# VHH binders against o26223, part 265

Target 1, 191 residues: o26223
Amino acid sequence: MKLLWTSQHIKVTVHIDGKVSKMDVLEAIKTRRSIRKYQDREVPEELIDKILDAAMCGPSAVDERPWHFIVVRNREMLEKIPEVHPYGAMVKDAPVAIIVCCDSSLEKIPGFWVQDCSIASQNILLAAHSLGLGAVWTGVYPLEDRVEGIRRLFSIPEHVIPFSVIPLGYPAENPGTRDLFDPDRIHLEKW
Key: E = the ipSAE of ESMFold2; O = the ipSAE of OpenDDE; V2 = 0.75 times the mean of E and O plus 0.25 times the DockQ between their complexes.

## First folded at step 16 (VHH)

Design R41 (framework vhh_vobarilizumab_d1; at its last look DockQ between E and O 0.62; V2 from the best seeds 0.00; counts 0 for: grease 24.7 > 24.2)
Fold by ESMFold2-Fast, scan of step 16:
Structure R41 (fold): chain B 191 residues (1-191), chain A 120 residues (1-120)
Amino acid sequence: as target 1 above (191 residues)
Amino acid sequence: EVQLVESGGGLVQPGGSLRLSCAASGFTFKRYDMAWYRQAPGKGRELVARITTGGTTNYADSVKGRFTISRDNAKNTLYLQMNSLRPEDTAVYYCARDLWESYIDSFDYWGQGTLVTVSS
């Protein structure tokens, strides 16, 4: 039987744990979970590059694209993150972390860099998941002590604001599935 | 107003069983992942068990095989069946909306807790 093409019938081919897997966008969004336990296994640079490419493809207010990224693989540096970011205790056990930053000199419209960096952070989580990795967003901005601590630890200039710390690796846990569709939050035509 | 009310705690002998309940109100219970946490005297709060809206369960290693988390969406109630209780299970048990997907470490509303004491 001849079926009409829909986004739900297409599959994106990705390499997951060395094997080809097919996952559509809706499947990726619905099955992505925060992962805080990682295998003792290196993440190839090529996968990090793909993740960062995806991060930069998000929509941006007035296309200002204020995001910059720090890739941290150094074990000593990863072990220092929990000292300035208490929620980031799991970061020291990850093989790599990405710090999402805003370069305020690139800002064209005040305040929208927060949405831009949120979009980039979520794209990192989705891209990681699609590639067979696990990741978790640990919040930095707007908590001033965390912003200052991360800035100091990674020698970040004053005009650059650290937004989030995202450890990632091959997952060593499975938090399972969710069913979050709440029709009571959908209003037709008017509130 | 979000409200969580724990019940079912008490004093039991080692090897005994208890069933904890958490009555939820003020939100669409069936659309939230739920969890049980516990806090022993002088210790931080630790995750005991979680259950997703999809029915997937996860347990702390210390309770695997002994505790069972479940939910009744029609009654807006979360349960924790605790079997083969040990003195180290002594703690105040808290019901919470699961913050696994929170990108910040602020706590959602937690109930008042229910005390479980395992002692001869």
Scores: ipSAE 0.682, ipTM 0.814, lowest interface PAE 0.9, mean pLDDT 88
Fold by ESMFold2, look of step 17:
Structure R41 (fold): chain B 191 residues (1-191), chain A 120 residues (1-120)
Amino acid sequence: as target 1 above (191 residues)
Amino acid sequence: EVQLVESGGGLVQPGGSLRLSCAASGFTFKRYDMAWYRQAPGKGRELVARITTGGTTNYADSVKGRFTISRDNAKNTLYLQMNSLRPEDTAVYYCARDLWESYIDSFDYWGQGTLVTVSS
């Protein structure tokens, strides 16, 4: 006679339209692709909140958390982004974009804000993907023409540095799978 | 250092076939997504086909069903089999590293191109 006591994790499962959604983190990392074509479909505020929550969960140098986020849904503003950010042409077709910024007044150790904002930006991409959305990171910093243009367009003060523009929406394309593992990049014990 | 050398272009009649090749060197070919682009006279460059390191292929609507992209990682070579050629396929065809995942667009890894002329 054996009696087994099983400890089970309790998770809050969100049921939307009768579906249970989750994605393994390694699957999310390996399957995330840059998405530049979007369905004509709104992205609920709830999903944006979840994405930004994930963005803020990243580590930062000395816990400085220098990031700020501008959420852009206004069509006129989205349509103006390509005028100052040529690589961002797809932003005009996105239902929403997130601008990741560094507030330099929050910086505690010089220069690490770039890593901090990169972590936040990548977390946005992964969180969007896990929620069934597609996104693409379009680089702003350190390209000074793009920094200046975005700062001017969104009235960003001089002590705040726009880092990236990330349009997102429900995907209308599938770029496919990749095999990127390269053992030659791995060095054991020393270079 | 990165070099992409296209070959196999030429003059062909409508309905004919050509096979383009691209010899790659200066990088670990099998770890990069690759693409073919084309540029007709007076036009911008447009994507023709691409192939990921995972084997997924994508084609421009104008060439679907007629063109096949493939790669031979052992030979560091990218191919484009072009069947049922049409006059509108006339262009310089470029082999390129696919920069789909780049978050900036400031580098060009393109060959010199090979001319394909479809006429008469």
Scores: ipSAE 0.634, ipTM 0.797, lowest interface PAE 1.2, mean pLDDT 89
Fold by OpenDDE, look of step 17:
Formats: structure tokens, sequence, C-alpha cells
Structure R41 (fold): chain B 191 residues (1-191), chain A 120 residues (1-120)
């Protein structure tokens, strides 16, 4: 059974054998959309592994790679996330979520971990999309209530900072395509 | 400053039609996804329709086949054609920037709204 999700400009094909037609990096970037509705379908562990591999491939300050990932599949835990993360309402409907965290003890140069975790989070989104999954970045940091909520819920140590919650699943919606190129934001040689 | 000004609301009989307009200013209109929301009395605000910069449209199930969202980038204007109106469509309709791709809670870029009343 091939699952084909199409929009005017977005086509995702999932093969019966679990093989996904690969898209090039530019296509992935340009066609990626946040997905907040998911099919009642499990995400294979192999895909999560690929996504996490991609998450760890980004640059970081002095190559510190301070990121940690919590993979959440437990239904009860997924259902509790919205209680402490209101913008994460869709998490309860996802088959899996990845919580991106920073281990502050690994940080050698203060402040760059936000960039590091952002890069990791974005790579998760792109990888997911390229694999025929839908995902959405729901911001946790720097909202203290959400940071602490996620920390408590998952017993995250004080020196580890939850950064984002990213639910993933096979998409059950099509947000459509965007044209975002803005030449007015490009400056040549000087401002 | 971002400004959105809705117009075109009014009283209409069931089965009637209205066309709402939203005049946008204070930002590069063509570079933003746009949406219509509505809020009925005693109810929460709900999404009615969305249109991307690429022209892709999405609708709430309740209005699908009856409403059409469109945009004129040259005029910085968003439209909502509402056909086959029903009493349950009665609400204040708001024009907004679509913040679908926000990784934080939506910030309100709404106008003042325009009232649509569907009544016999």
Amino acid sequence: as target 1 above (191 residues)
Amino acid sequence: EVQLVESGGGLVQPGGSLRLSCAASGFTFKRYDMAWYRQAPGKGRELVARITTGGTTNYADSVKGRFTISRDNAKNTLYLQMNSLRPEDTAVYYCARDLWESYIDSFDYWGQGTLVTVSS
C-alpha cells in the first residue's frame, strides 16, 4: 500500500515496504510544513533513529553538541504534555514526540546552546518531512512555566534544559505550500 | 504597525451571500499567509479559512464548499466569499496573519472584526 499525500506542490510518497522516496535537501526545506494532525499509525523506530541521526549532524558552538533527546511513545506521557505545554495540544494525538534538551554542563561558551538546540530541532523537522512524516516545533524554552513543566513531567535534571517538544507522525493534514522568498531581506556588500 | 481592517459584514437571510474584505497594511502582505477567523456569541474564536503565500487554501469543515478565501496581493487585500449562509455562521469575522509556522503561541494580528448576522 502506497500512501501518497499531495498538495499543489508537496508530494510525499510512502511505499508499502516502508521505503520513502527521498527528496533533495532544497525540496525538503522549501516544502516542509508544520503538521499538527496525525494518522493513527505508528512511526517505525528506524525512522526515529534516522531523524535523531540527522538531529545530531548540525554544527554547534565549539562542536560541544550539548543536545539530548527524549523519545516519548508512552500514551499516558504524551497525553500529559499538553497539561504543562498548552501550545503542544497536538502532542496527545501524535504517536511519538521528541523532546530536545540541552545539557548545560556540556556548554563551554554560554548562550550558544540555544542555537545548537535550534539547529537540532530544525534538522528533526526536515528529516521527518523528508521521510514522509509530519512534525511541528512547539517551543518550550525560554518560557519558564513550560520548561519547568516538562522538567517535572520527565524528571529532567536541573542542569538539563528542555528546549522544544516535537510531535511526529504520518500527516493527516495538508497546510499547503508557501512562497517566502523576499529580496528585500537581501543586502549586497552592505546594508 | 500591522493593521488589518475588516469590512463587508452585515445582516443577511439564510441562503444569502456576503463578501468580506480585509485591508492589510504595515507589512509586506504578499509574504504572509492569511486567515479568516470567526467568533460566535458565547463561543471561542475558530479558524474559518486559510490561504498561503503560494495560494493554497484550507477551510473548516463547517464552511467547506460554501466559503472561498482569496487574496489580491496588489491591493493588499484578503477576501472571504460566503455563500449559502446559515444562522450558525453568525459571528464576528476577523482577518489575521496566519501564524501556522510559529513555534510559539499565536500572537494576535487581528483586525477589529466585522459582524455577520444570518437571520430570517
Scores: ipSAE 0.650, ipTM 0.832, lowest interface PAE 0.6, mean pLDDT 91
ESMFold2 (binder alone), look of step 17: mean pLDDT 81; pTM 0.816

Design R42 (framework vhh_vobarilizumab_d1; at its last look DockQ between E and O 0.55; V2 from the best seeds 0.00; counts 0 for: grease 24.3 > 24.2)
Fold by OpenDDE, look of step 17:
Structure R42 (fold): chain B 191 residues (1-191), chain A 120 residues (1-120)
Amino acid sequence: as target 1 above (191 residues)
Amino acid sequence: EVQLVESGGGLVQPGGSLRLSCAASGFTFKRYDMAWYRQAPGKGRELVARITTGGTTNYADSVKGRFTISRDNAKNTLYLQMNSLRPEDTAVYYCARDTWESYIDSFDYWGQGTLVTVSS
């Protein structure tokens, strides 16, 4: 089955053989959108591996790489996530979710783990999109109720901080593309 | 302050047409996705149509082919052309600044709404 999602500015092609038409990095960045509706279709493990590989390729403070990833496919667990994460309602409909966490014991310079995990999360989104999947960043940190909810649900140790929940699946919606370039946010040499 | 002011609502017979307008101020209009929502009596608020900064449009299935969302960035105005109106289209229609790409809870700015009544 060949899936083609097209809009005026976004084209995602998934081939029958599971091969995805590759897009360049700029295209991926520019055309990526949050996807909150998914097809009733499993995501191959190979794609998740590629996504996680991408997640680990970003820079981090002093190369501390504090990130951990929980891959969730269990239907029961996916359905429980919305109970502790109100913005995660779509997770119950996704075939898989990645929880990005920080192991604070790996942090070498305090405070930069947020940037590290953000980079990892964004790479997940971009990689997913480039592979013909849809994903959305649902923020966990720094909302304490969500942090603790996810922690309890997945038995995450105290020194590990859940940062984001990212459901993934083949897209069942197309929100279209945006034009966000703003020259007023560019300053030359000085403010 | 972000402000959205809807207008153009009213009473119309089934099969009739209305054009809603939303005047936006307090932000750079052209830099944001915009949407129309509606809330019928006793029902929840639902998305009617969305238009991105890139001009891509999306519609609820219930209004697809009948409604058209558009924007005039020079006038900071969002429009909703509603054709072939049905009684089930009766609702308060809200203009919203879209936050589709929020990674936290959606926080849309809403107008006060304009009432559309479709009745014989």
Scores: ipSAE 0.511, ipTM 0.790, lowest interface PAE 0.8, mean pLDDT 90
Fold by ESMFold2, look of step 17:
Structure R42 (fold): chain B 191 residues (1-191), chain A 120 residues (1-120)
Amino acid sequence: as target 1 above (191 residues)
Amino acid sequence: EVQLVESGGGLVQPGGSLRLSCAASGFTFKRYDMAWYRQAPGKGRELVARITTGGTTNYADSVKGRFTISRDNAKNTLYLQMNSLRPEDTAVYYCARDTWESYIDSFDYWGQGTLVTVSS
């Protein structure tokens, strides 16, 4: 029915989207906290897609984009992660985790993949926060036992380097606000 | 370098009060979240209370309503006011600099601790 132009998207300005107040970027950056306790609640695949879209928007050395992501929802696999990642105990309680990896065959400038994957990892944290989720970056690289343990657990090939494991879910804790601005760290013109 | 010195512990009867202090040096105190932890004999350390640089406080359920964490940034001092003390509060209490946002592992800078004994 071509006569029904009153749908939400027939015209660019037919209706003001009933959008919920969205978090501005500075607020997201300043209020994001590491979240290690999660509600017993599924995270929809759509939200994970949005988070990974954001992760891939970061800059990279010569635009090499060396990142790959493993999305882990399988309960048994999530419960095995702490066995190879001793400080990742909260992962077993998360509904989902994202493993950020570097495919070294995509690397164009040797050694810059760490910056590239760090950018992707931080974007995951910020995007999750903006969507009402909590997350925490748990370091894998450069801790070699962790790298090898995660590689074996997820059958990651030798040319792919697991960088971080990021459990996420709807938060069940609120660590609170911080005041971290320190003018003594700012150097004008010179050190 | 980082130095945290607790004081104010002692022996108290159930229902009594104590105020713990922690003198901090070797870092810009007002820019770091701070916490009190405690460890009973034979048990792991547990969080008691934390206070962020933004002034937000959080408490373990077991002490909520009885304990109050506070800080004096001008004196580089962290406090724990403990009221209505119970025998299960008996522990060594540690002042800690919070590393909540660390992505490698979770370890706080710790003081030597101050013993609180609540018994008849």
Scores: ipSAE 0.632, ipTM 0.800, lowest interface PAE 1.2, mean pLDDT 88
Fold by ESMFold2-Fast, scan of step 16:
Parts: C-alpha cells; structure tokens; sequence
Structure R42 (fold): chain B 191 residues (1-191), chain A 120 residues (1-120)
C-alpha cells in the first residue's frame, strides 16, 4: 500500500536564476512525444502520485470513472510484460509502468469506458511530460491475446479489463518536433 | 486512396551511391512524418530512417553518417540519399508514413518497394 502524501515532501523547483520557467498547456500538448528509451534513474513515488491524480481528472461518460491503475516497479514483472505484449519490448527497460484498467462493474453506459480509459491514458502522457518524464502508450485493448496475457500476469479479475500499458521514466531520446496543423481538415459552417 | 511509389533502386558497387525517391499521393503529405524501411532476403522489415514534419531526422545506427533522409513538400516526395553503400545494405527499400506516435504496433501504408543490390 502506498499513501498519497504530496505535501511538503515534494519540492518542485520553478526557480532558474531567479526566473520562473513555465510550460503552458498548448506547449505541453504540442511538444509531448512518445519516449521508449529511459535513463537509468528511478521515478519518485510522489511524481507517480501527481500523474495518477491528473489521470483521474479527465471527463467521463455519465461520470462513471471506470479507471483503475496498476503501478509496476518490480523489475521481474516488467521483464515479463514483453512475453504477453510483444511490441512492448521497451517496458522491460523502464523504471516503472502504469497499467490502465477498466472496472466494468463501474460502467454506467455500455462501451464508453474505452473513451474514458483513452482520456486517462493521454492525461498520464501529458502529466508525465509536464514533470520532465517521458512515456509511451502501448495498446492492449481490444487485442484479446494481450488483454488475457496482461490479466493473467497481474492477477486482474475477470470484471476488470486491462486497456493500456504505459512505461515511463526520464527520457534518453529526443524524437524532435512536429508540424501537424492541416487546414484541409477544417470545414467552416459546412463540409 | 493513399499511394506511395518508390523508385531509384538498382545495382551498385560497394562504395557507390544511390538516391531513392517516394512519390506520395492521396493524403496531405506535408502533415505526415515519413520513414524508410528495408527488408533483406529472409529477414523482417527494419527501420532505416525517419523524418518528422518539423524536419527532425533519425537514423538506424547501421546507416548513420552514410544515409540522408529528406523531403520536398511542394513535390509530395520523400528521398533517401545513400552513400558509401555496403553489401549488407542490399534489400528492398520501402517508403511509409511513420508510426512513431502509434499506440498500436501496426504497419501503415507501404509502397511496392524498390530493390537495391550492392555487388561484392
């Protein structure tokens, strides 16, 4: 069990030579990239707590909030993830991974848990980026073999569906910048 | 329909050069990250180089310093300049939209490929 104490025990340095450095929301969204290579550094529990707090703040269909999260730090368990998720090879090299799950017993409207868990997954990526970490969303649902493999590996109950596996750590790569604004996809008033 | 057409492959001696081209159509080329992959006989497809819409490039260690990826958005064309070619560069080269930000492992639209043979 972990306690969620984010009080005086976490110092966020916002002072750089007497100036406050800031990244606004638009900058965070535009500069976030998938990161699959990590420094050999641990991620403090307090940062994981901040990321999960942010994950739970997304919109949810009829406010059902079906998300549950498994935080995996055990090296042996991280090394087993690629066996049931073949394209999650980078997970074994990450200091920590978060598994986003849907508790179907909390579902109030059929099918919308997918959007809810997608929102939570993206919030994890954005929050990690804002805290100086890198992360990547590796897809689990709706690939039945991966869903079942992850379920067995982490003793997940039948009524809970693993949705995504998100390894994270301090980034050891820079995939660079993107320019994705396509005005041809914007229609004013009508198609 | 998305279409990618590779050209420029051929037979070249070790130490030689080739420039591959990929003509893209059916999508807004300038807004997509692009990549070159290759597949040698009996092996799986491997990433050779990628270029983002912002101009950032990345290369496999085996080709770094020898190959240069570039794009011409006005012509909807992706290029791979290959210098100092080695026999181990022999492969079919494929143009693709890059899947770096994909949250699922899947191939995007690939062209037919162009064969590069580096003779001993």
Amino acid sequence: as target 1 above (191 residues)
Amino acid sequence: EVQLVESGGGLVQPGGSLRLSCAASGFTFKRYDMAWYRQAPGKGRELVARITTGGTTNYADSVKGRFTISRDNAKNTLYLQMNSLRPEDTAVYYCARDTWESYIDSFDYWGQGTLVTVSS
Scores: ipSAE 0.703, ipTM 0.813, lowest interface PAE 0.9, mean pLDDT 88
ESMFold2 (binder alone), look of step 17: mean pLDDT 81; pTM 0.814

Design R43 (framework vhh_vobarilizumab_d1; at its last look DockQ between E and O 0.63; V2 from the best seeds 0.00; counts 0 for: grease 25 > 24.2)
Fold by ESMFold2, look of step 17:
Structure R43 (fold): chain B 191 residues (1-191), chain A 120 residues (1-120)
Amino acid sequence: as target 1 above (191 residues)
Amino acid sequence: EVQLVESGGGLVQPGGSLRLSCAASGFTFKRYDMAWYRQAPGKGRELVARITTGGTTNYADSVKGRFTISRDNAKNTLYLQMNSLRPEDTAVYYCARDEWESYIDSFDYWGQGTLVTVSS
């Protein structure tokens, strides 16, 4: 038993430690899709660290960096999220989720924290994709019932605003590529 | 207003073929992923086939190799070519516009459906 576990453990550890993304940024942006089905496979802590490092690289209004992140791996907690976020049903099937929050005590320009946390959320999606993971942004703010439900569930203080819940894992689906470029949305010089 | 109008349903014998059409209006058709769903009596709706704006297609296992989804962006029309039909394919077929990348609830725009009955 010890030999079989050691061999499987060593193999898994080597794969986790050795994986580095080679994806070009434009490729990542164009090929990232919302992934709502995940393999029954754990996501290593080191990948979550890389994703959150990327999240914190985003610009913010006056460099206020208002974001905080809650990493959720506890099965019971993941399974409770759909109770307060009914359109986040896939979260219960994810090995991990990241909750992006705004700490309003860090806000220096009123109202820009939404852009700030949106930037961090998108960086999470791109970083996850570049590391071979799938993720989806499930909206919380500004839907008050969802905000209060997530706040209660995770004991989030009154001055902290949950913005998004992002489940992620190794993908078990492939939604395919899209062709979304629309020249009619581009206006040269004036409307 | 978004409108999706299915046509081409009917009664066919097992082993037969049928082509469904969906006329789309009220949106820029070529910029949206499209899908066919079906709902058999007493069952939930299930995905049959999906086609992205980039041309990627996906099929339910039960229809793979027998059905072909396609789109004509110039005519704003989605198609489902259904070959080798089986009694299990009997259902109301719905044309749908997918909002796969929505980060809030997806409302999925649906047509009113067209009935396909496969029986001797």
Scores: ipSAE 0.618, ipTM 0.799, lowest interface PAE 1.2, mean pLDDT 88
Fold by OpenDDE, look of step 17:
Structure R43 (fold): chain B 191 residues (1-191), chain A 120 residues (1-120)
Amino acid sequence: as target 1 above (191 residues)
Amino acid sequence: EVQLVESGGGLVQPGGSLRLSCAASGFTFKRYDMAWYRQAPGKGRELVARITTGGTTNYADSVKGRFTISRDNAKNTLYLQMNSLRPEDTAVYYCARDEWESYIDSFDYWGQGTLVTVSS
């Protein structure tokens, strides 16, 4: 049995037997959409592992790789996340969420960890999409209330900074395809 | 400055039709997803319909099959064709830029709205 979510330009095929139609990197990038509605279906651990593997493959400042990941499947904890993260309302409906964090003690050059965690977060989104999952980046940093809320909720040490919460699941919506190419943002040789 | 100006609202009988328009300015219209929201008296604002830059449309279940969102990029205009109107469709309708891909709380640009009243 195949679950197929299609729009005019977005096609995601998920096989019940765990086989997922692979998409090329450009397709993944171009067709990825934020997904905030999920099926009542568990995400296999193998897929999470692949996603986290992808998350760790990005570049970082001086290759510091300061990122940490909290994988949350506990229903109670997922339901508590929206209490401290208002933009994360959909997290309560997701079968799993990944919290991307930075260990500041690993940072050698200050400030670049934001880029590092951003790269990791984006890779999570792309990997999820390529695997037939839906995900959404819900920003935590630099909003202090959300940072502290997530920190407290998950007992995150002071030197570790929660950066993003990314709920994941099999998609129960299809936002459709966008056309975002803007030649006006391209400058040749000089501004 | 981003501006969205809704028009086309009014009083209509149940079963009637209206076509709303939204004139957009202050940004490259064709580069943004657009949406219609509505807010009924005493209720929160809800999504009615959205249309992507790629032309994909989505509708609230309550309006599906009755409403049609469309856009004319050459005119920088968003439309909402509303057919088979019901009293429960009574609301102020807002045109908005759709920030679906925002990773922070939405800061939607929307107009002042246009009132649609469906009553016998």
Scores: ipSAE 0.624, ipTM 0.816, lowest interface PAE 0.6, mean pLDDT 91
Fold by ESMFold2-Fast, scan of step 16:
Structure R43 (fold): chain B 191 residues (1-191), chain A 120 residues (1-120)
Amino acid sequence: as target 1 above (191 residues)
Amino acid sequence: EVQLVESGGGLVQPGGSLRLSCAASGFTFKRYDMAWYRQAPGKGRELVARITTGGTTNYADSVKGRFTISRDNAKNTLYLQMNSLRPEDTAVYYCARDEWESYIDSFDYWGQGTLVTVSS
């Protein structure tokens, strides 16, 4: 037997020609891809504001909402990120990057800020995609050297923890579609 | 246990062709994006080509138009067709699961590699 959710009726429609038109939530989730090549074109502040608004709308442990965001547009600063973050090599080529941070003074339950900042990071990726932009999550926490490098580079206070660096821009690549639905990972009623 | 076994490397003259194969086992091959990497003597690892589970392909600029990546999900096998080989293509070629959607750089399950030498 096949599982009911493998039905054709639950499949999202994907625009094969690479057009990023208005899409529903399932389409956005399934077609979002990490983008590391960007057009030489600035992202309007209005779009960044919409993305950050969406980032703050995620669920949060005991509603602590510990996230703070640094918006980096300065070319010199973007070019320095790869020096402290090797996985962020593409950031120097992006028109803008968002650094997701945790203000530890806002934490109500120890450790759950990681999930909160993960949710905010994913919402940034989805919101960017829905607006015709491309983005990629480059991990900072819990790698000590990257955390401290980013902290020094952006004058982040000791009680604030940089979590992720997300460059974004108008996409200059299309990594294509994926078929990831694996029914072997779904267990009905019990393991 | 994840296992990737590369084959098909060898010595060829400039302008020649080789077809590399990667036999995959220990995981659901059809559900993973796959890639070929290479490492030349004294250099770092570089991505050569990738193929998604949806069949979309992407190539490094240095090999675009000369190399073709493909997959056979029924045989759990990844291929790299290499045409118009150049001396600078000399490297050990590795088959790997693709980390395109990874939010952190990390170890991947790489094969043993297969040596390609392009020289007269």
Scores: ipSAE 0.673, ipTM 0.813, lowest interface PAE 0.9, mean pLDDT 88
ESMFold2 (binder alone), look of step 17: mean pLDDT 81; pTM 0.819

Design R44 (framework vhh_vobarilizumab_d1)
Fold by ESMFold2-Fast, scan of step 16:
Structure R44 (fold): chain B 191 residues (1-191), chain A 120 residues (1-120)
Amino acid sequence: as target 1 above (191 residues)
Amino acid sequence: EVQLVESGGGLVQPGGSLRLSCAASGFTFKRYDMAWYRQAPGKGRELVARITTGGTTNYADSVKGRFTISRDNAKNTLYLQMNSLRPEDTAVYYCARDHWESYIDSFDYWGQGTLVTVSS
C-alpha cells in the first residue's frame, strides 16, 4: 500500500511578530524576483518596520553597521528620483521607496561599508518578498552622478553616501521561476 | 568571450510568420535567463519577450498571443516564433542575456540584430 503524494514541496511555517509566513528561507531566496510594477495600494508602516529590522540584522565588517535608511512615501519626491537616477523610472509608480545609505563616520575599516550596504539591500529584498511585497534594487553607488543627485534631492550630508534606492509595493507582475544552479562554478578542493 | 548571433529575419507580408534564432556561445547558456528586444526605425528599444532558465515566459502586451519565445539548452539556441505579423512589428530584433535581476542598467545587446520588415 502506498501513501498518496500530491505535493513536491514542503512548506515551512514561520512566526514573524505574531503573524505566520508560509515560505521557508531557502524557498524565499530562490523565488525572490525583482518587481518593478506595483498595485495602487498602501504598504503599512508595520511592514516597513519589519523590513528595516531585517535589513539591520546582516553581518557587518568589525560590526561597524554603517547603514542608515531614508523611507520615502511623498509622491512628489518619488517622482523626482528618475531625474537623477534613470534606472529608477519605476520608482515614481511605487507607493514607497527605501534609500540605503552609509554614514562614513561609522566606518571602522575602509571599503567594507559597500559589502555591509549590499547585505542590508539584499535583506530588504528578501524581507519584502517574505511579507508578500515586491521590490527591486536600483544601483546608486559607485556612479558619482547618481550619488550626488540622490544626495541633493534628499538633503543627505556630505559624510553620508547613498548606496541604493529600493522601491517596493504589492506586486503587479510575476516574472516567473528560475533554475540557476551551475555546477561548473563549483570547484572541489582546488580550482 | 560572450557571443550571440541572431538569424531568421527578412521581408514578410502582413499576416505572415518568421522564426528568429539566436546561437549563443562563451557562457553556460542553460543557466541564464534570455530575452528578445526590438528597435523600430526612429523609435526606442523595447522588450519583446523573456524566458527564464526555469522555462517561464513573459511577453510585451503588443505581441502577446502572436509571438512565442522558446529555448533549446542542448543546442545553446534561443528562438522567437512570430505569427500574424503586422507592419508595426518592423524592427531590428536583438537577442540578449536577460538583465531582469540587474541592479544597474545596461544597454548592451550582445548580438548584432536581425532585421524584420513587414510590408506588402
Scores: ipSAE 0.631, ipTM 0.797, lowest interface PAE 1.0, mean pLDDT 87

Design R45 (framework vhh_vobarilizumab_d1)
Fold by ESMFold2-Fast, scan of step 16:
Structure R45 (fold): chain B 191 residues (1-191), chain A 120 residues (1-120)
Amino acid sequence: as target 1 above (191 residues)
Amino acid sequence: EVQLVESGGGLVQPGGSLRLSCAASGFTFKRYDMAWYRQAPGKGRELVARITTGGTTNYADSVKGRFTISRDNAKNTLYLQMNSLRPEDTAVYYCARDAWETYIDSFDYWGQGTLVTVSS
């Protein structure tokens, strides 16, 4: 369940298992960590739908929205991903994975689909975290062997490019917090 | 340029202890997650321990309860306290910047390594 809050702006609060959380976006961004170990517990379809809704709300070049998503729950298919994606070994242990794809027929400006699909991938990670799940982005594009391996495994058409594989589930690890603010990387008025 | 210099390795008897140090330079040490890896003769690289910028630690099952990773951000130094050493701990130990948040592969900056030999 979602709760709409009206003050000066409409705020959406997600209510799950009796928990009501106001979205502190900065906290969500700063506390999200890559999670590669998952509980043996199913992720409900309604949570996947909320995550994908968030993924589609990102900006894209000339609003081209080139993203398509494959939701994989089939254990045999999840177990085959590490064979074509060596860094994706943890995917076989996840209850579900999302494959972020670019439909090149929706591309309006060459090359910007990479940024578009990166934004969608990060929104998946943030949305999962906000809902009490853990996820990790495992890169596919631009490694041609991984692109073609994933394409063949999931019967992806030639005009569609697999970009990332994101396993997710209820977290079974806590990598902790980070402090990454580096003022030496900030330049005022000039380089 | 990133530099990591390990020290503190040596020959110890089983059950002994060693403390490894890693002096970091060329980057803002306090803003990076750090790790210790090891490579035994004829084997691949193995993660030993991680420590985040916030101080959260994680250990390989083989060393849990025996090894302690820590950091001193004021000195730009990473430590590994190794207790109850076993012959199986014999390896070259490497200090690394930890790429936990990588989205492709684990690409770490490595030091030169320090040899730890545990023999009876």
Scores: ipSAE 0.650, ipTM 0.810, lowest interface PAE 0.9, mean pLDDT 88

